# Designs tried in a protein design chat: miniprotein binders against Protein ANTHESIS PROMOTING FACTOR 1 (APRF1). Part 34

Target 1, 330 residues: Protein ANTHESIS PROMOTING FACTOR 1 (APRF1), of Arabidopsis thaliana (Mouse-ear cress) (q9lyk6)
Amino acid sequence: MSLTELDDGLVRRMAMGAVFSDFGGKIHSVGFHRTDDLLVTSSEDDSLRLFDIANAKQLKITYHKKHGTDRVCFTHHPSSLICSSRYNLESTGESLRYLSMYDNRILRYFKGHKDRVVSLCMSPINDSFMSGSLDRSVRLWDLRVNACQGILHLRGRPAVAYDQQGLVFAIAMEGGAVKLFDSRCYDKGPFDTFLVGGDTAEVNDIKFSNDGKSMLLTTTNNNIYVLDAYRGEKKCGFSLEPSQGTPIEATFTPDGKYVLSGSGDGTLHAWNIENPSEVARWENNIGVVSCLKWAPRRAMFVAASTVLTFWIPNDGESPAPADPPTDQQQ
Below, E stands for the ipSAE of ESMFold2; O stands for the ipSAE of OpenDDE; V2 stands for 0.75 times the mean of E and O plus 0.25 times the DockQ between their complexes.

## First folded at step 12 (miniprotein)

Design u2 (from n42, 13 letters changed; at its last look DockQ between E and O 0.01; V2 from the best seeds 0.00; counts 0 for: pae E 8.7 > 1.5, pTM E .737 < .8, off the site)
Fold by ESMFold2, look of step 12:
Structure u2 (fold): chain B 330 residues (1-330), chain A 81 residues (1-81)
Amino acid sequence: as target 1 above (330 residues)
Amino acid sequence: SEKEIRITIKVPPEKAQEILRKILELAEKYGAYVWIEFEDGKVEIYITVIGSEEAIERFIEELEKLPGVESLEVEIHEEKK
């Protein structure tokens, strides 16, 4: 069963339960559906894979040889995805695809980005989404319309995130600046600007906590910052071991009270945010974890490298072994 | 002291691509950021810049000199926080 809130003991008891090891390369991105028990992965092997997280089973695999797969997230519909492209961007302009996994159709292309998309975030409340690209732009989109709804040109590598209520979004840019926007009137510009707790390193990821109180920032110099979401004051910070150019992902637990992260030395860490302290540290055998997300409605998280692992509490219940994946080519 | 200025530029559709390129070059020079709206056949460009009064005046002067700028509106906002 899912837990609404967690405590230190439960976090410490998290353990690897299921393993999927037949990816043909690194996993680039993972995403949970908001309400259904579904997970999607994108990988260097050009696959999109759909998983049932309740039963720890691969449900579907599709291959996307023309475009590849990079960033991926669900829409609000459990069969629909937004996926960014890795290949043929110059020749096609097809940087983002709206996909149906039910019948393997491309529902829409969102054209405009001229370089790889590095950040992708679906609005929690409507059919809007944002993409940040190495072309030094952030674009706002609506699933119902092909045309881009807005473009922000900026310096540096962008990172984008909506808050959990969808009323605010944040964009990180060069110099460690994080700009906050009102989602309903972003054309009026940002209403606030935060620095990464005084650190000017480039931010590679932003997340908001579900309770709306905190922002989680990960930097290219391997620091994690937890800030007050609207005042920008640092609540705490943690340093990670460097990795070989692989970005390290951090995640909130659903109650916003804990942060988990990988590290360049291959360990996983968990910290209590209310009483800042490390509450758990795990060795793992899959190398440096680059994708790490806690499920929105369950006491479970996923950690991925070239291998996808599901983590659940070890409370005397034996997790079911993972079934071998079914491969499918398109 | 630093000021925050918001600038709105309206651009003829046929010149939008060229003008936008030049605006982005100037915005990078002055550390400004740019939003672009493509609605109802119009191209509107929203620019926010924070800097000294002298730097902002120079930036606005360079924007006004760009060929094809149809209109340029300046709004003064609160001083930098």
Scores: ipSAE 0.011, ipTM 0.448, lowest interface PAE 8.7, mean pLDDT 82
Fold by OpenDDE base, look of step 12:
Structure u2 (fold): chain B 330 residues (1-330), chain A 81 residues (1-81)
Amino acid sequence: as target 1 above (330 residues)
Amino acid sequence: SEKEIRITIKVPPEKAQEILRKILELAEKYGAYVWIEFEDGKVEIYITVIGSEEAIERFIEELEKLPGVESLEVEIHEEKK
């Protein structure tokens, strides 16, 4: 199915197609490769897991007992990952690692953060990546160089995202402030600053839509805001049930028409953002969904807690043709 | 001087879970990284350990004592000065 064919009916037909329950704890992060049918997960058991999403198969598992695993994303190469650390941060400063799942090795350490990385994103156009940490800094990196390329000091918990064009990155911080930077000249400071009024909660996550026209902001209070990426105006917003300190993740569909999110009650929700309305609700038996992403090139999303689930359109069993009414021959 | 060593262990699929648990316990003790590849009818475990020569030797000796290990291949890659 072409990604252009997402409608309310297709979204409503999404159903669980695969389940993976062999995780030794909570899944912290999920990431898709941009072009290949691959998914990576990071979990509390200090493991990274690689999945083939076309065949719903686990391919590899890596355990990182020294550093642990937290945030994970793909690089441009399908076998190479960036992973943040949970342990030994203060003593080593080894907060980020570049890993090869092909060579089964650590390629590089990126030192500099003094506290947990809470946001991680890869540039869509080059070997640059960005991290936000509880140390109140954002760091810019290049996969090819050990040294940090840039540091931005900020207030509060950072969330970072690139647009899909790699021209702009956003930093969301304390007070609902979103700062936009030119990726080529971020040293000049932000070219724009938006304030999401009315919510004093910290920002959990920020994302761009694929067209770069919208931003998705999620707060620690499980409020979701869709913002105009040029004007900073709120297009719509949704409030979900509290999740008692478990951050929920929201995601765009690839077409940017829908937002999906977990809730503190263990439900999943989908909204149409062009005509703001809830289009689907799913009851899940997997608990609070902390990771939720739509696949870049498929009618598929993943929802993760302590269990990983793949969701695909239910091929509507063509209702068995209603048996033609037996003409009661009178 | 710290050395980086890579170890490959081939295990029967039916014993993989038990052996893996023991490997992970050792990996935690020595600060090693463990990769597992799942192929049809084969499980291969790759271990990277960084440490002193003496620590690495002890780690290898403990791995060799694990029941159900079919093969253990050791490759030395880099000496970290």
Scores: ipSAE 0.474, ipTM 0.797, lowest interface PAE 0.7, mean pLDDT 88
ESMFold2 (binder alone), look of step 12: mean pLDDT 73; pTM 0.657

Design u3 (at its last look DockQ between E and O 0.66; V2 from the best seeds 0.00; counts 0 for: pae E 4.7 > 1.5, pTM E .703 < .8)
Fold by OpenDDE base, look of step 12:
Structure u3 (fold): chain B 330 residues (1-330), chain A 104 residues (1-104)
Amino acid sequence: as target 1 above (330 residues)
Amino acid sequence: SEKEIRIIIVVPPEKAQEILRKILELAEKYGAYVWIEFEDGKVVIYITVIGSEEAIERFIEELEKLAKEEGVTLVVTIHEDEDPEEVERLLREAAEEAWEILKK
């Protein structure tokens, strides 16, 4: 199915197609390769796992007991990953690793963060990547160079994202401040700054839509905001049930028309953001979904807790439209 | 001087979980890296150990004992100063050979 055909009906037809339950703990991070049908997971058992998403098959597992595994993303190469460390951060400074899943080798360490990396993203167009850490810094890197290319000191918990064109990156920080930078001249500082008012919670995550027109902000209070990426204005917002100690992840669909998110009650939600309404709700038996991403090139999303699930359109019966929430008139 | 060695163990899928658990426990003790590749009908476990010669020898001995106890074939390949790509090729070849032995 071409990515061009996402509608409310298709989103409602999404169903769990594959389940992987052999994780030794919580999944911390999931990442898709941009072009290849590959998924990587990072979990509490200190493993990185590689999956073929076309065939719903686990391909590889790599265990990293020395450093652990936290945030993970693909590079442009299908066998090469960036992974953040959980252990030995203060002593070694080895907070980020560039590694090959092909030859099970650490290719490079990126040293400099003094605390846990909480946000990690690869440039879509070059070998640059960016990390945000609880050390209150964002660092810019190049896969080819050990030295940090840029450092930004900020307040609070950082979240970082590139747009899909690799022209702009965003840094979200304390107070709902979002700073936009030109990827080619970030040394000049941000070219724009937005304040996401009305929420006192820190930003947990930030993403761009594929068209670069929208940003998706998730707060630590499980509020979701869709912003205009040019004006910083709120297009819509959604509130989910609190998830104590477990940050939830929200994701755009590839067309940027829908947002999906987990909730503190273990449910999954999908909203149409063009006409802000909930289009689907799924009861999920895997607990609070902490990782949720839509596949770049497929009608597929993954939802992960301690279990990894693949969701695909069900070719069968259209699920009955969820009854509209009965407005209990108080 | 620290040395790096790579070891492969090929296991049938039905034994992979139990063997893997024991390998991971051993790997943790020695700071070894464990990589698992799933192929059709087989599981290949790659183990990379970095340490002193004495530490590596002890690791191999414990791994050999484990392999014997579990009734699986252990293939130890030591590649010193070889191109990583060549090492990978040799490991894959050794894995194939080990699998052919296990099928018999």
Scores: ipSAE 0.144, ipTM 0.625, lowest interface PAE 1.3, mean pLDDT 85
Fold by ESMFold2, look of step 12:
Order: sequence, then structure tokens, then C-alpha cells
Structure u3 (fold): chain B 330 residues (1-330), chain A 104 residues (1-104)
Amino acid sequence: as target 1 above (330 residues)
Amino acid sequence: SEKEIRIIIVVPPEKAQEILRKILELAEKYGAYVWIEFEDGKVVIYITVIGSEEAIERFIEELEKLAKEEGVTLVVTIHEDEDPEEVERLLREAAEEAWEILKK
């Protein structure tokens, strides 16, 4: 199914398909390759796992017992990944690993962070990436060199994201502050700053929509905000049930017209953000979903807890109208 | 003085989970990386250990002991500066040889 054909009916028809339950703990992070039909997961069992999403099968597992696995993303190459370390940061300084799943190799270590990386984002246009750490810094890196290319200091827990063209990046920090930077001259400082939450709120995740119109923010207190991407004006917001110790992830659909999210009560939610309303609510029995992403080129999403589930349209079942969702939260 | 050694173990699918569990316990002791590929009817375990020559020798000795106890074959290779495509081909060739030996 084409991404330009997403509508309320298709979103409502999404249903659980394939299930993978052999993880030895919680899944920490999931990521799709931008163009190839590949998904990678990181997990509490210290594994990185590679999946073929077209055939719904696990291709490879690697176990990283020295450092564990925390955040993970693909580079532009379908066989290479960036993974953050969970252990042994102080003794080795090996906070980030660049690895090949093609020939089972650690290609490079990116040293510098003194605490866990909590946000990781690959540039959509080149071999640059950003990492945000509990050491209260954001570091900018280039896959081709060991040395950190830039350091930005902030307060609180950082969240980082590139926009859809890679020309702008955003950093969120304590107090709900979001700063926008020109990715090619970030040393000139941010070109805009806006506030989205209360003085003590922290944004734990930022995403830009592929249509360039919206920014999605998830806070540590389980609020979701959808803003105009560059003006910072709130389009809509939602409050979800809290989840102890497991941040809730929200995601755009690839067309930027819908937002999906988990909740602390174990439900999944979908919202139309162009005509704000909840269009779907799903109950499931895999517990609280902490990882949630929609595939960039398919009508499917993944939802994960200690179990990884693939969700696809149920084309054999008529769309039922959903009850109108609650109003915009703010 | 640090070296990188890559080790290949091919296991029968019915024994793979138990053998993997033992390999992971040993890998944690030595800080080794364990890579697993799945193909219908075949489970291939690649182990990478990076360390001093002495630590690597001890790891190999313990791993060889495990392999003997479980009736599986080890293939040990050293590849530091090879073309990634050539390295993968050599590793697959080694895994095929180990599989043919195991089937006997």
C-alpha cells in the first residue's frame, strides 16, 4: 500500500500480525532503515537483532556483552549501525559503536560521553549523526572520523532530531526548551528557541514529520505535543497514562497526518492531527509498549515491550467507526 | 598488542539454544562479541574476541573445551584489514566446511 493513501479507515484497520517473543528482556530501541526493508532492535539481553520486515523474519543477532545495547539506528548503508553502550563507559570511554552486520565487525568506537546516550539521530543526508547523553551534552559525529566534531552543553536530559532535509536540527532540554540549529553552522548558536512545557518538564523524544510541517514531542511525564515544525505553535496535545521507568514513544505516520502512541495502561492510540481526533484505540496483551515506530515505506508499524509485534492492515475486516476521541489535551 | 580473533561454530538447530547459552556465559567472562545467523536448517555462531594474546589464548582453550564437550567444530580465523566482502565469503566458506564435518 502507498503512503499517499493513508486515511482514517486504514489506520483503524491496523492489527497485530507477526510476533517475536524470544527476547531476554525489554526492548530498548527499534529503528527502520530509510529505504531497505530492515528493522533493528536493541534489548536488555544485550542483543542487536536485524529483521527482514517484508518477510517478517529474524536475520541476525549479535550479543554485546562488554557494553550492552541501548540506542540503535541504521546508517545509510543497510548493513551498518550505530549503537550506544549501556555499561563500562567510564573504564573504556566507548560510548558509541559503529558496526557492520555484513561481516560482523566493530568498525569504529566514538568516545567521549561520560554517561548513557539517551537520544541518537542519523542525518538524513550525510554521514553525520548526533547523540544526546545524561552527561548533559549533545555531541556531533562523522562516521569517517573518530574525533567528536562538536559538543553542545545543556541542562537536563537531551533529545535530538534532524528535520526531514537534514538542514535543521532540534535539541530539547530541561524546562521544555527546544532550540533549532542550522546543521551546517551550529557554532553560530540556535536560530530559534521556544518553550513547550512547564518549567520542570523534560522532552524525552523529538521527531520531525516527513512532510516538514510538524514536530512531535514526548515528555517524561507522558504528554505528547504536536507543534508547527519551525514556528513552535501547538497544533494539538495528548496526555497518556504514566509508565514507571519506561518512557512512552510516539511516532508520525510517514505522511505526517497521524500520530501513534503507547500508554502506561497498555493501550495503543492513533490520532488524526490534520483534523484533530482520536481515530483508533487498540488494547493488547503484551504490556506497556515502550517502542513504537511506523515503517518509512510500508503500511505497517512495530510495537515493542519484551515482545516485538508487527502491525499491518487487516484487509479482511471492514473498518468500524471509532468513537470520537477525547478533545485535544491542550 | 591487542588482537582480534574470529571463531566460527556451526551447531545443530536442536542444540543451538543450550550451546548458545554456554557460549554467552563464556563470552561475558572474556568480553567477546557473539554474532548469530539463522538460515533454514543451519545456525552459525560467530565469536569475536579482542584482547591480549594471553587472554585470547585462554578464551580459545575454554571454547575448544566447550566445543569438544558438545561435539561441534571450531574454525578460528584472524582478519584485520580484509575487504569486507572477502571476509564474509571466507567466513561462510569456513562455516560450510564446519557444517559438512559436523554432518559426518
Scores: ipSAE 0.204, ipTM 0.683, lowest interface PAE 4.7, mean pLDDT 83
ESMFold2 (binder alone), look of step 12: mean pLDDT 70; pTM 0.651

Design u4 (at its last look DockQ between E and O 0.69; V2 from the best seeds 0.00; counts 0 for: pae E 3.7 > 1.5, pTM O .649 < .8, other shape alone 9.087 > 2.5, SAP 78.467 > 70)
Fold by ESMFold2, look of step 12:
Structure u4 (fold): chain B 330 residues (1-330), chain A 103 residues (1-103)
Amino acid sequence: as target 1 above (330 residues)
Amino acid sequence: SEKEIRILIIVPPEKAQEILRKILELAEKYGAYVWIEFEDGKVIIYITVIGSEEAIERFIEELEKLAKEEGVELVVEIEDMTPEEIERLLREAIELAFKELEE
């Protein structure tokens, strides 16, 4: 279905469609290609899997038995990926892999991180990407060369994101600190820093809305903050149940007006963030959803546990009204 | 020092599940990468292994044994081929297999 406009009703009508249940373990991350109808997954079964989302088909699988798979994202080419490691870091360090699913080839290895990469983000405008590691650094890379282009040192577990214009990137770190950098002169240091007050949990993830006006910050104990990207002010916040040892992902809708998230109790939630209220709550039969992303240009999102599910509007059925807002907001 | 090699196996879809399971067990022993592609009614398995010359030779020997036991053909050392050369090799291997079945 083409996307014309999202509203509370459309979000409420989202329902599970296609299901893929042949993974040999938990799905660690999912990612959409920015322009093509493609999705990639990484899993405990050491696979990266490429899916055609328009036809709901698995296209290709690769298994990484030496290092496993953890974080994954597309480059700008529809068959090329960046993947991080889960195993053998003590002997080799992190082995970030740039690979082609078309050629079935590892194109380049990016070495330098001394511990696991926990955050990975491709530039929206060029062949650069960032990786954040438990070695307390963020590294900047260029796909065309082996050498690391820059290193930023920080405190604690990092999360990295580019804004969708590619002019700014954010690094979120311990204590709710978010630092903003000019992507072309990051060696001058951050041009802004702000704090999301009151939360000392480790950072899980940070994302920009497509229009660059908002940021979404999540913590490992499943606190969710929506921030004004220009001013750093908290617009709203939510708290859901965490899952032991596995941070839970939240996502913007493409228009930046809604946030979705899983919960440790196995439910999915959606909030309108312009007029803060919970607009939908879903029960599902696939357990705790840890990976959750809304497709860039479709009325469709994916939710994953040990099972990958595609969610689309159910035009013939209306869900029950959402519960009233709780004090979890803000 | 370490060497990287790439290996190609073509299997019928009906045999793919069991053969893949055995290949993945072997790949875990040697830390190999396994790529799966579906082409012309066949399952194509590419394997990349990085290691010493001795480790790679042992991997190839075990893989050749598996291929013989399962009745599938093994193509080795494709690391310097272009994608176009690999596609041509795949088509030739598939056509030869069909010709042998007719005979």
Scores: ipSAE 0.312, ipTM 0.703, lowest interface PAE 3.7, mean pLDDT 83
Fold by OpenDDE base, look of step 12:
Structure u4 (fold): chain B 330 residues (1-330), chain A 103 residues (1-103)
Amino acid sequence: as target 1 above (330 residues)
Amino acid sequence: SEKEIRILIIVPPEKAQEILRKILELAEKYGAYVWIEFEDGKVIIYITVIGSEEAIERFIEELEKLAKEEGVELVVEIEDMTPEEIERLLREAIELAFKELEE
């Protein structure tokens, strides 16, 4: 199915198609390859798992007992990953690793963070990548060079994202501040700064829509904000149930028309952001979904907790729209 | 000076779970990396150990003991090889291991 055919009906027809339950703990991170039908997961059992999403098949497992695994993303090469470490961060500074799943080796260490990496993203257009850490820094890297290319000191928990054009990256920090940088001249500082949410809002995650027109912010309080990427204005916002100690992930659809998110009650939600309304709600028996991403080139999303699930359109008739919650006018 | 050694183990599927558990415990002890591939109903385990020569030797000894106890064969130890050489040796080892299972 062409990505161009996402509508409310299709979103409502999404159903669990595959389940993988053989994880030794919570899945911390999931990442799609941009072009190939591949998914990588990172879990608490110190493993990276590679999946063929076209055939819903696990291809490889790698265990990293020395460093553990936390955040993971693909590089441009389908067999090469960036993975953050969970262990030995303070002593070694080896917070990030460049890995080859083909050669079964560590290609490079990126040293510099002194605490856990909580945000990781690859440039869509070059070998640059960015990391945010609890050490209150964002670091810019190049896969080809061991040395850090740039360091930004921030306040609070950082979240980082590239736009899909690789022209702009965003850094979200304490107070709901979002700073936009030109990827080619970030040394000049941010060209724009937005303040999103209340003074108490901490940003858990930030993403760009594929068209670069919208940003998706998720707070630690499980508030979701869709922002205009140029003006910083709030287009819409959604509030989800609290998830104590488990950050939830929200994702755009590839067309940027829908947002999906987990909730603290274990449910999944989908919203149309052009006409802000909930279009689907799924009761999920896998617990609180901490990882949620839509596949770049498929009518598919993955939802992960301690279990990994693949969601695809069901060939059956769209279930009747759930009645909107009756606003009891008192 | 830290050395890197890679070890290939081919495990029958019926034993894979138990062997893998023990390998992972051993890997944790020595800080080794364990890579697992699934091919045609077979489980292929790659182990990379980085450490002192003495630590690596101890790891190998414990792994050999484990392999013997579980009735599996250690196929290849690879040191200081190019990726291409490693790939070749791994392929050869896999081919050899499969021939022995078919005979």
Scores: ipSAE 0.044, ipTM 0.491, lowest interface PAE 2.1, mean pLDDT 84
ESMFold2 (binder alone), look of step 12: mean pLDDT 70; pTM 0.601

Design u5 (from n42 with E37Y T44E; at its last look DockQ between E and O 0.64; V2 from the best seeds 0.00; counts 0 for: pae E 10.0 > 1.5, pTM E .706 < .8, off the site)
Fold by ESMFold2, look of step 12:
Structure u5 (fold): chain B 330 residues (1-330), chain A 81 residues (1-81)
Amino acid sequence: as target 1 above (330 residues)
Amino acid sequence: SEKEIRITIKVPPEKAQEILRKILELAEKYGAYVWIYFEDGKVEIYITVIGSEEAIERFIEELEKLAKEEGVELEVEIHEE
């Protein structure tokens, strides 16, 4: 089935297909490569792991004892990553690493953040990326140079995202405000502001749909908002059970027609956003899912806690073979 | 109703550290947002303020005072949302 033509039935039939249980702790972040069939994970066990999603196979594990692993995303090269540090920020200043999993080398350090990076987004079209930190700043970087390209100081916990064309980026800040910037002229300030959830809302994650028409926001109190990306008008919203200190993650399907999310009670949910309704609800036995992403080009999503699970459509069980007739005596 | 303005300050690198500190303190008081851009050995600071007409006028007054005290160029561009 084409990824642009998912329907309610296919979404409802998604089921756990593969499980990877050998992580030595909670998975902090997952990321798909935009075009290749690859997934990377970061974990409390200080590992970065690379997976082949077409064959559901772990390809490589590296361990990063000095810095740990926190936020992770691919660059455009299938073995190159940006990874944020969890340890030794004050002593080294090495808050972000550009690294190759091909030969396990650090290609460049991006220094400047004074506290944990909590949001990380690679530009979909060039070598730029953004990081948001608990030091109350967002920094813009270029993979090709060491120097920071720009710094925004703000209030609150920042969340950052590029739209899928790379021409606009969004930054969430205190008060439920999401500011939109022209990525070519960000020095002119934001060109628009979207507001969600009232004065106490804290947006902790932003995603754009692939077609650029919708924006998906999650808050630290587990509300989900889908906005029109051009005008900022709320299309729909959903409230989920609290997760007590770990924000849930929500994701679009590649066609932008569905949203999936975890919940503090351990369930997974899916909604049709064109005709708003809950399409599916799944119980699972891996606890509260903190990482949830639908693959860019497959009918597949991953859900993670202390284990990583791959979900694919289950088109039902084959019927059991019929017994042969008893008159077949040989 | 709330309004948005943008302000640009150009700073030689040798003054940047102190001026940025003062601007960040002022921005915190008014809830303003500060972008820092590095260009040709200079630091350019872009400030976005959102608030009532009265709050914005007060912010501009304090910023103009700071700019005069530090001997820097001040350029005000008003963009309303």
Scores: ipSAE 0.006, ipTM 0.385, lowest interface PAE 10.0, mean pLDDT 82
Fold by OpenDDE base, look of step 12:
Structure u5 (fold): chain B 330 residues (1-330), chain A 81 residues (1-81)
Amino acid sequence: as target 1 above (330 residues)
Amino acid sequence: SEKEIRITIKVPPEKAQEILRKILELAEKYGAYVWIYFEDGKVEIYITVIGSEEAIERFIEELEKLAKEEGVELEVEIHEE
């Protein structure tokens, strides 16, 4: 299906098509590869898992017991990931790792953060990536170099995002301030600053729409704000049920017309942002969805808690539930 | 009336770590934002200070004092916005 075919009817027809329940804990992060039909997950069991989203199959699992796994994203290479660490952060500074899933090898350590990385994003156009940490810093990196390229010290919990053109990155910080930087001239400081008024909560996550016209802000209070990326004006906002200790993730559809989010009550919601209204609500039996992303090139999203679920349009033939593996009693 | 001032500091690489620590401490005191750019053989520090004229002046004075104590000539560029 062409991404241009997303309408309210299609969104309403989204249904769970695949379920993966073999995780040893909470899924912390999910990431799609930009071009290939691949998904990576990071979970509390210190594992990274690679999935083929076209065939709904797990391809690989790797365990990282020394450092753990927290935030994960693909690089431009389909077998190479950036993963943040959960353990030994203060002592080693080894907060970020560039690793190959093919060889199960750490290619590079990126040292410098003193606390947990809470935001991680790859440049869409080059080998640069950015991290935000609870150490109140944002760091700019290049996959090819061990040394940090840039450091921004800020107040509060940082969230970082690139636009899809790789021209601008945004940093959200304490007080609901969003600073925009030119990726080519970030040393000159922010070229614009927006203040998200009316919410004193910290920003949990920030994303750009694919067209770069909108930003999606999620607060720790489970408020969602869609902002104009040029003016910083609030286009719309949604409030969800609180989720104690579990930040929720919201996502754009690839066309930027819809926002999806989990809620503290375990439900999933979809809104049309052009005409601000809830278009779909799903009762989900997997608990609070902490990870939610739409696939870059498919009518598909994933929702994850302790369980990973793939959602696809229900074409009138309900895919037969995968038969439970027949316990062959031998 | 709050003013925003951007300060660019060029720091010799050999002293960058110690000076940076002290600059960060100073910036924290005044609520300033600090961006550090690392280039091959160059360290540039960008500080954005928002505050009263008096507060900004005090910040600059403390920064100059710090530079003197560390025996480093800081190339300071001030941009008023």
Scores: ipSAE 0.083, ipTM 0.557, lowest interface PAE 2.9, mean pLDDT 87
ESMFold2 (binder alone), look of step 12: mean pLDDT 76; pTM 0.712

